# VH-VL binders against Uncharacterized protein Os08g0218700/LOC_Os08g12160, part 27

Target 1, 194 residues: Uncharacterized protein Os08g0218700/LOC_Os08g12160, of Oryza sativa subsp. japonica (Rice) (q6yue5)
Amino acid sequence: AKEEKPVVVLPPAAAPGEAPSADAAAFVRSCCDTALQADRDGSSFCYYHLLPYAAFFEGNQVKVAEVAATILSTNLWVYVDQLRKVQGGAGKGDPNLNACVDDFSVAAGENITREALQSLGRLAAAGNGKRSKEDLENAQKWIKGVEKPYNGGIGKASGCEIGYLFTYSDDLPAQKTLGYTFDTASSLINHIKL
Key: E = the ipSAE of ESMFold2; O = the ipSAE of OpenDDE; V2 = 0.75 times the mean of E and O plus 0.25 times the DockQ between their complexes.

## First folded at step 20 (VH-VL; framework fv_mosunetuzumab)

Design r5 (from q5 with heavy chain L102I, light chain Y34W; at its last fold request DockQ between E and O 0.64; V2 from the best seeds 0.77)
Fold by ESMFold2, fold request of step 24:
Structure r5 (fold): chain C 194 residues (1-194), chain A 120 residues (1-120), chain B 112 residues (1-112)
Amino acid sequence: as target 1 above (194 residues)
Amino acid sequence: EVQLVQSGAEVKKPGASVKVSCKASGYTFTDYYIHWVRQAPGQGLEWIGWINPNSGNTYYNEKFQGRATLTADTSTSTAYLELSSLRSEDTAVYYCARHSHIFYWYFDSWGQGTLVTVSS
Amino acid sequence: DIVMTQSPDSLAVSLGERATINCKSSKSVLYSEWNKNYLAWYQQKPGQPPKLLIYWASTRESGVPDRFSGSGSGTDFTLTISSLQAEDVAVYYCQQYYKYPTFGQGTKVEIK
């Protein structure tokens, strides 16, 4: 019934062919390398996907996390839209797909997403040493909600088993990016200094 | 350090069953699927399926439907492959493996393998 | 299912020379929005399990020597060993993870 739309849109990206300043690019690199130390491929994704927004960050690590969270939220919204299309087509009557639509729809929900992004906005505006612990916890709570289907199954209060969704892989292109967009947003949020 | 330690080699007659164990350590067992892959002598790798240790849910490659059973015991962090109605073509080394990420299934950790020999 | 086909089935290469292994997929394993190929390479030495060498077609796993490189895109992929060493005698497998995993049949590398 209710059509879901992205809660927050990304800030303007750099125009095609326009490069960010060396300082802005270096800042993005440092944030990504710090947050995603364990896997250079994850850090590379972080850098290349956030680089177009480098002018927006102005040396503020929370703005980096805010853009990453917005990218995750749009990935989730597109993913839920794709899941719903499969649910009406090739996946009609599949109880696991029904559960996955439900679980990811909660994670993509307008209210919880808006609250998380607004908390990140307040963290960015407050500056170092003035950031609310509660606002960070709200953003982290949203991240945990997105992670809920990851552990799947009956034993974790999720009815969605992600492994079964690979049956529909050709119809779920947004699934290809979800791991990286989640890891990027989660790592950056968890590295915010209060 | 992620480790997957499998049970020892087995010799079986046609029509018997075998149960191979895979004990995991060095990570949170319930956060990752366990995949099973086999390799017949002189042949390549064949993916059997996966189990989610958290949910107990399983998926099987069509070739193994009805003969393979995957289970997991979270209290011992151990996954099991049971293969019934064994045939000589089931002679293979059986591996357990862990995917790197729930969405990206390349295998960064493998068990040492369990040789199952099916002969008269 | 995506069928993975390797060539050659076996090759012999002199020590210090270049070894080239090809892998073809029946469908593209490229996600073009990210320019990422869902392709891994494994090394399997006699009596050992497979060992991950390369993922995303060209990214080396930690601890893998620089003489191993992966290239290619879409349906055509190559594993190159730039200077073959004695310890590189093994069977090499490609594997796609665009969908449920499937493996190539393997390529045995020997010293001439």
Scores: ipSAE 0.738, ipTM 0.881, lowest interface PAE 1.0, mean pLDDT 89
Fold by OpenDDE, fold request of step 24:
Structure r5 (fold): chain C 194 residues (1-194), chain A 120 residues (1-120), chain B 112 residues (1-112)
Amino acid sequence: as target 1 above (194 residues)
Amino acid sequence: EVQLVQSGAEVKKPGASVKVSCKASGYTFTDYYIHWVRQAPGQGLEWIGWINPNSGNTYYNEKFQGRATLTADTSTSTAYLELSSLRSEDTAVYYCARHSHIFYWYFDSWGQGTLVTVSS
Amino acid sequence: DIVMTQSPDSLAVSLGERATINCKSSKSVLYSEWNKNYLAWYQQKPGQPPKLLIYWASTRESGVPDRFSGSGSGTDFTLTISSLQAEDVAVYYCQQYYKYPTFGQGTKVEIK
């Protein structure tokens, strides 16, 4: 069930010489700290990776989540491609890998991802108190779908065990960032207020 | 606070088996992998393997494959390491350990260790 | 497997002086796109389990004194104790978590 990789576009990132305003930076910091209160490393990752887009956010927390979700989506697509390559090669016949490919492929599906990102876009465009519950639920549903294989059997019943994928670490470089990209997106999405 | 409390020291004969326990507290036992690491006297740390307490899935360092068995009892929040066909070189302090993030395996929590002595 | 090699095996340093421990990995533990090194440092005192000091090569674990610092990237890493204290007498280990965990052989730090 190979699905085409959709083109997701991030907003323009600040050039290396273009530092965001202090207020914009502070807003990103606040969003990250709020969403990732108990995870200093995660908060730091959130801040540094979203800071280039600080000018885009304009004090809108949903836009922060939208960008984080976009980053995660890209990470997932790359990761799924790498998983599939391993599945056809070194991991051929590995039932755990197969399960992981299946679950992450579903999570990274073009339609579901597009719909989730569109929902986040609508949420971002809507003013405070005017955001659609349905859009929020759609975004949350998407991130929960990613969470399933992400947890790798921890806490939830899953055929995908992340620990086994370490066998293929060299062939799964996208896995290296998946942890924090997911944590960032998940935390920010789950902190969206209607 | 996260705590891992291990069973007491063991003395075994060559060829015997030993089972070490690691009782976890201060967190949800099924939400984190438990790893086992051993340390021979005056030597470094050697990774043995991991268990997912929720699924029961395990992975072993090739060196210990076939001799080490990791198990977990969710009802008591206790992980176990059983090592069979003991040899003198298996004399070591055995540690259970935990990492907080599923993808990043640095160990922020350790048991106090269990000395296993294998002697004739 | 990534082999971790520490140097020296033992180090004697006077109180208040700098202690430097090196760790080399047989393969890079740097993920370049993220610019993160999958390297941790542990302190182990006699009769105790290892204690996490540093992760991501340079991030101090909570409660770790400022005199401890980690540096390096790729395959070469360093743990520095800027001013050795009596309580710092221990064996120190580096560990990579880029793949399945492997540890250095340890460096014993003693007071001169």
Scores: ipSAE 0.897, ipTM 0.957, lowest interface PAE 0.5, mean pLDDT 94
ESMFold2, look of step 20: ipSAE 0.722; ipTM 0.872
ESMFold2 (binder alone), look of step 20: mean pLDDT 93; pTM 0.944
OpenDDE, look of step 20: ipSAE 0.856; ipTM 0.937
ESMFold2, look of step 22: ipSAE 0.725; ipTM 0.873
ESMFold2 (binder alone), look of step 22: mean pLDDT 93; pTM 0.940
OpenDDE, look of step 22: ipSAE 0.487; ipTM 0.831
ESMFold2, look of step 23: ipSAE 0.732; ipTM 0.878
ESMFold2 (binder alone), look of step 23: mean pLDDT 93; pTM 0.941
OpenDDE, look of step 23: ipSAE 0.868; ipTM 0.949
ESMFold2, fold request of step 24: ipSAE 0.711, 0.703; ipTM 0.870, 0.870
ESMFold2 (binder alone), fold request of step 24: mean pLDDT 93, 93, 92; pTM 0.942, 0.939, 0.935
OpenDDE, fold request of step 24: ipSAE 0.602, 0.887; ipTM 0.864, 0.957

Design r6 (from n1 with heavy chain Y33S, light chain Y31S Y98S Y100S; at its last look DockQ between E and O 0.37; V2 from the best seeds 0.00; counts 0 for: pae E 10.0 > 2)
Fold by OpenDDE, look of step 20:
Structure r6 (fold): chain C 194 residues (1-194), chain A 120 residues (1-120), chain B 112 residues (1-112)
Amino acid sequence: as target 1 above (194 residues)
Amino acid sequence: EVQLVQSGAEVKKPGASVKVSCKASGYTFTSYSIHWVRQAPGQGLEWIGWINPNSGNTYYNEKFQGRATLTADTSTSTAYLELSSLRSEDTAVYYCARHSHLFYWYFDSWGQGTLVTVSS
Amino acid sequence: DIVMTQSPDSLAVSLGERATINCKSSKSVLSSEYNKNYLAWYQQKPGQPPKLLIYWASTRESGVPDRFSGSGSGTDFTLTISSLQAEDVAVYYCQQYSKSPTFGQGTKVEIK
């Protein structure tokens, strides 16, 4: 169902105080720098959030995207929950907020998220073999769905303008985190090569 | 090279309106939001609001709500600030500035500023 | 909404000496999740717009000399010019972007 929280399983992270190998760290850096390119801040956030999982990637770029997508999925749900709380309180009756809740709820939907993450999982598992174009398209479609509410406005596909949600910023602490995790996941997914 | 080039100085009477332009170049206009900040003579900086050129949507400082109107023309890569019901306190240099990211609002590029003088 | 207060209002420093500008926010601008502060510093010379020097409280913008450094966290921040140069004569502003942008009142740095 649309409002059900998807099951998100992250790979094991490094234990506190344990640093990944130099090679593993370098691979994460390379993936982030390549995906985010001129966006130094974005690359830094990418590196920071994915470094704990460096040992999991084993030189597989798709695994990096998979983990990033998983993190994004989690953050989406947190954000949607916060939006709904605001919708029931301070933002009750706000049409922009309602539009944002709708769009982000769709993006965070259990089935859509599951399908996207499974697609990335299959792509990752393919290794050096031929990757499925369909799976890549599924992942890309999901990211576009997440992007939709960021490109809202009059005449646009979404009625959500996230900028207006700034008025509720005290009650939406996950908003900024979502932005950075979205940038990371989007960039990594869009750089996957078949 | 990122450039924001603003229109020339304006002299207005109290009660009048002024419209300042900010032409952007050197980057994709619709990919970055534009903010407006003013500075009264010898004073600090005051944030007015921002516009998303891609959507056309705006957000204003409450102080300027109802008096300031931000617009953007994507065909010319130009942002506009219109301020109505001018008063002497509105005398200031008005700046447009580029917001580099959707979620963190520091300004890496500025226009040269437009002096607006309001006097009887 | 978040008030930024700088100190001092003006500062005269000899060439080659250290200049220190303080900035205090009425509320914390620290992101606990990222351990970063939503704080920027600008330099403004006469007749020019502000120029970005520092963001995230301590990260130098490209092209900014090493003599400029930012420090601090939470509500208290400092801009330091380790060795004042003639071209550093300007007004400096702090700005928070945790909420709607607000600026400090500015600090004028002059040569003694």
Scores: ipSAE 0.041, ipTM 0.675, lowest interface PAE 4.1, mean pLDDT 89
Fold by ESMFold2, look of step 20:
Structure r6 (fold): chain C 194 residues (1-194), chain A 120 residues (1-120), chain B 112 residues (1-112)
Amino acid sequence: as target 1 above (194 residues)
Amino acid sequence: EVQLVQSGAEVKKPGASVKVSCKASGYTFTSYSIHWVRQAPGQGLEWIGWINPNSGNTYYNEKFQGRATLTADTSTSTAYLELSSLRSEDTAVYYCARHSHLFYWYFDSWGQGTLVTVSS
Amino acid sequence: DIVMTQSPDSLAVSLGERATINCKSSKSVLSSEYNKNYLAWYQQKPGQPPKLLIYWASTRESGVPDRFSGSGSGTDFTLTISSLQAEDVAVYYCQQYSKSPTFGQGTKVEIK
């Protein structure tokens, strides 16, 4: 079946050379440090890559998670595209690559991605104490789908060992970015309070 | 918390095979690849290969290709290294290790090591 | 394979003095996209498995004393032990993980 490129819209980012307010920057730092406190480099990645969107967050941690998830979805789509090119070329016949393409393609699917991002949008709009458990579970379900190749999937075997794909590193530039964007989104989503 | 417990020391003659076990506990065994690294007495560390316990997929350092076989038994959470056609140069402590990060293979958990001595 | 070369092979340092260990990779281990170096440092005491000290070139593992620090980028890296302690007598290894893992040959640190 033909797979459409997902339409992913990030909020307005600060222009190059424009700094966010000190309060907005501090909020991003706090969210990243809280979610990724045991991982200094992960927290720095979180801060550096979310800082351009700091004005959008308005003190709302769920908006931070929403932007992180949107970035993850973009990187995931790019990565699947790269994997498929390798699968048709240098990686033809590689059963690990085939398993990775399958698993990431499911997670990159337009419908599951849209449902997860819409659920995060509803969580952000609802405010503390009014947030739907079902919406959080939808976002977490998507994250577990992305996680599947790394951890063998929740409840099912995955043949994908993503680290083995280093053989194709020059053809998979998005691979390294995907790891950090996944860690960022997953940690921020799991810190959402209902 | 995370533990990798290896089988005991082995003494083998040249030409024999050895099978070292590595039993994992304290985490989901199928979620992390198991790596094997060896260290000859008084020498440095040499990476042998890895296995994905979930899929059975393996990758070997070229030096060990054809002699090393990595397997895993998910029902017992145990990984195995089998090394055949042993030579005196294979005398080493053999470690299993688990990677720390999902993408990046720096190792935060190591087994206690298994001494394999190959002597005539 | 990326070859990791350490220097010196051995050093003797007085208690409380600084120990400096260098590691050079045959190819850059810097991620062009994330500005992260795929380099780890391990400590191995006699009769023990290696213990992770540093990852991403400069990030200390939990529980590692702050006298251990890592620095460098690209192909040239340094592990520094400020104020050497008796328990720091060990062999230290660098390791890259931008491709299949490879280790430096080790640097033995002794008390002078």
Scores: ipSAE 0.006, ipTM 0.542, lowest interface PAE 10.0, mean pLDDT 84
ESMFold2 (binder alone), look of step 20: mean pLDDT 92; pTM 0.938

## First folded at step 22 (VH-VL; framework fv_mosunetuzumab)

Design s1 (from r5 with light chain E33S; at its last look DockQ between E and O 0.42; V2 from the best seeds 0.00; counts 0 for: pae O 2.4 > 2)
Fold by OpenDDE, look of step 22:
Structure s1 (fold): chain C 194 residues (1-194), chain A 120 residues (1-120), chain B 112 residues (1-112)
Amino acid sequence: as target 1 above (194 residues)
Amino acid sequence: EVQLVQSGAEVKKPGASVKVSCKASGYTFTDYYIHWVRQAPGQGLEWIGWINPNSGNTYYNEKFQGRATLTADTSTSTAYLELSSLRSEDTAVYYCARHSHIFYWYFDSWGQGTLVTVSS
Amino acid sequence: DIVMTQSPDSLAVSLGERATINCKSSKSVLYSSWNKNYLAWYQQKPGQPPKLLIYWASTRESGVPDRFSGSGSGTDFTLTISSLQAEDVAVYYCQQYYKYPTFGQGTKVEIK
């Protein structure tokens, strides 16, 4: 069951040449450092890629997670498109690859993604101490769903595990991008406080 | 502390099989891939393959395809490498190594190594 | 496969002096979008497994002394030991993880 590509809208980024306020930048840095902890490179990725949206966050850590999740969702479909190209070309007829494409299509599906982002939106709007556990769980479930194709499962024959696609392509930039965006979104989401 | 403890040295004849174990501790075994790398005496490092302990799925260096079998026992947190049809060229120290991250493959944890000697 | 080639094969350096090891990849291991190089360095002492020193070409692993540094980008990389210590005698390997892992042939560092 392949779902349609979700329509995802990012908040406005800072105009070229406009630097965020020192406080806004510091907030992003703090969120990234806290979420990624000892992963300095991950924190740096988090910081520089979310910095353009610094003015949007207004001291709300959940909004940072929301934007990160939105970026992830976009990159997921970029990755799915890459997979489909492989599926239609060098990997044509590979049942494992087919399963992989299906799994990621589901994980990145419009409905699932929309629900997760809506949950994050509600979490952001609710404020500290008023956030729904269910919404947090929904967001976390979504992240776990994204990870599932790579982690696999007992008895699963998915071709999404790391390295499999190298059978058909020597360069998979979308996969690498997915890695960084996933780490960022996952870390930020899992650091949300109710 | 993350630890990978491998089985002891093996001496085998050509044509035989060897099975090396790697017991993991200090972390959730199913959360990380286990890679196998070997090193012939005085030589460099050669990647053999990886296993996902959670799913049991594996991927092999083409060089070892058909001869190497990676398995994992989640109940004992132990990974295994079996190499069949042994040749003298298979004489090496075999290492298990933990994957640092699911998306990029540098190795922050290694077993102590298992010497496998193949001699007639 | 991406082939890694180190130079020199062996290096003798006096205590306290700089040791420089080079590593070349047959293909770029730079991910341009993130500007990160999928390159690691390991130290291996006799009878021990490799020990991770550097990843992302220039990031030190926790606990690694400051005298170790990695540099380079794309296809050319360098491991530098600013002041060689006695405990630094070992074989050093570069490894790319842009694709399936491949290692350089190693560089033996000895005290002159």
Scores: ipSAE 0.351, ipTM 0.786, lowest interface PAE 2.4, mean pLDDT 89
Fold by ESMFold2, look of step 22:
Structure s1 (fold): chain C 194 residues (1-194), chain A 120 residues (1-120), chain B 112 residues (1-112)
Amino acid sequence: as target 1 above (194 residues)
Amino acid sequence: EVQLVQSGAEVKKPGASVKVSCKASGYTFTDYYIHWVRQAPGQGLEWIGWINPNSGNTYYNEKFQGRATLTADTSTSTAYLELSSLRSEDTAVYYCARHSHIFYWYFDSWGQGTLVTVSS
Amino acid sequence: DIVMTQSPDSLAVSLGERATINCKSSKSVLYSSWNKNYLAWYQQKPGQPPKLLIYWASTRESGVPDRFSGSGSGTDFTLTISSLQAEDVAVYYCQQYYKYPTFGQGTKVEIK
């Protein structure tokens, strides 16, 4: 059977070698530095990976968060697909892998993801001072749900132990960037002004 | 400031056990794994394993399975390494360390080290 | 398991000159989609724990002087000290974090 793909598509990225305008690049830098000021490497990741979309943002910080969230949604869906493939193969019967598949599948759930991305779209359209607190809360709820499965070493309870998944590192390429991808989206969403 | 402060040097006989402590401060203890690394005199660094202080879950390098036990006490923010059935080749400095990110295990904080000497 | 092999085992370099340390992994530690290598470098002075210098193969940790640089990709990596200072006398280790951590055997750097 066919596996469903994320319903939201990224705007076109700049062609290889094309530079954004100086103003567009500076805006991306400002958003990333503001949201991730305490994490120099996270801010660099944010800037480098969002820069290709700079022309789309048009000075709107919420559009930056929306693109970051879309990237996270796509990476998360790919990661769940990889986890399920390992679960059916090399990881068959592994209780931790089963818990991680379950927890990340909830985080990648189609309904909560669609609701979060639609809420971000409405926040972007509304502009400063006109944004719904409910829409921001929907996006933040989704971020909290994504955080749950990899927080075993943080003060939140989780059935999934990320450290055991390193056994399958060769089969889980999406895991390689998931940490910074999450950090970028989470920080940008939490810096949205109503 | 993140600090990892370890217990003092130990001298043991072959066949005995040793328990090294690592007290953490300057961050939320349950948010990060504690890793253990050892270094025999004049030798390189050897990774032993990790503990998640929140869950109590552990993982061990194959070389240490069955002899190493990692524990954590969240009330004192202290991690422990116990190594049993000691041999002379277990003589080493034992370090605790903290990863930078749960997905990216380079170690930005280290304990000062604990010398364990195993001699007849 | 990913085996990390350093060369040379020891290196004597005149003050102010360039020191070059090589590290080879038995498997690639590159994630091509992000173009990032899961490779760190540490400095260890006598009687001290290791100190993080470089991560992602080429990113300097905060407070690390510009004379330290990392390069390479895939399986072959280099730590360069462009102008050796007296305080740089130490043993240097590479470490991969593509899978569970493994370390190179170390390279001792001395003043010639």
Scores: ipSAE 0.708, ipTM 0.866, lowest interface PAE 0.9, mean pLDDT 88
ESMFold2 (binder alone), look of step 22: mean pLDDT 93; pTM 0.940

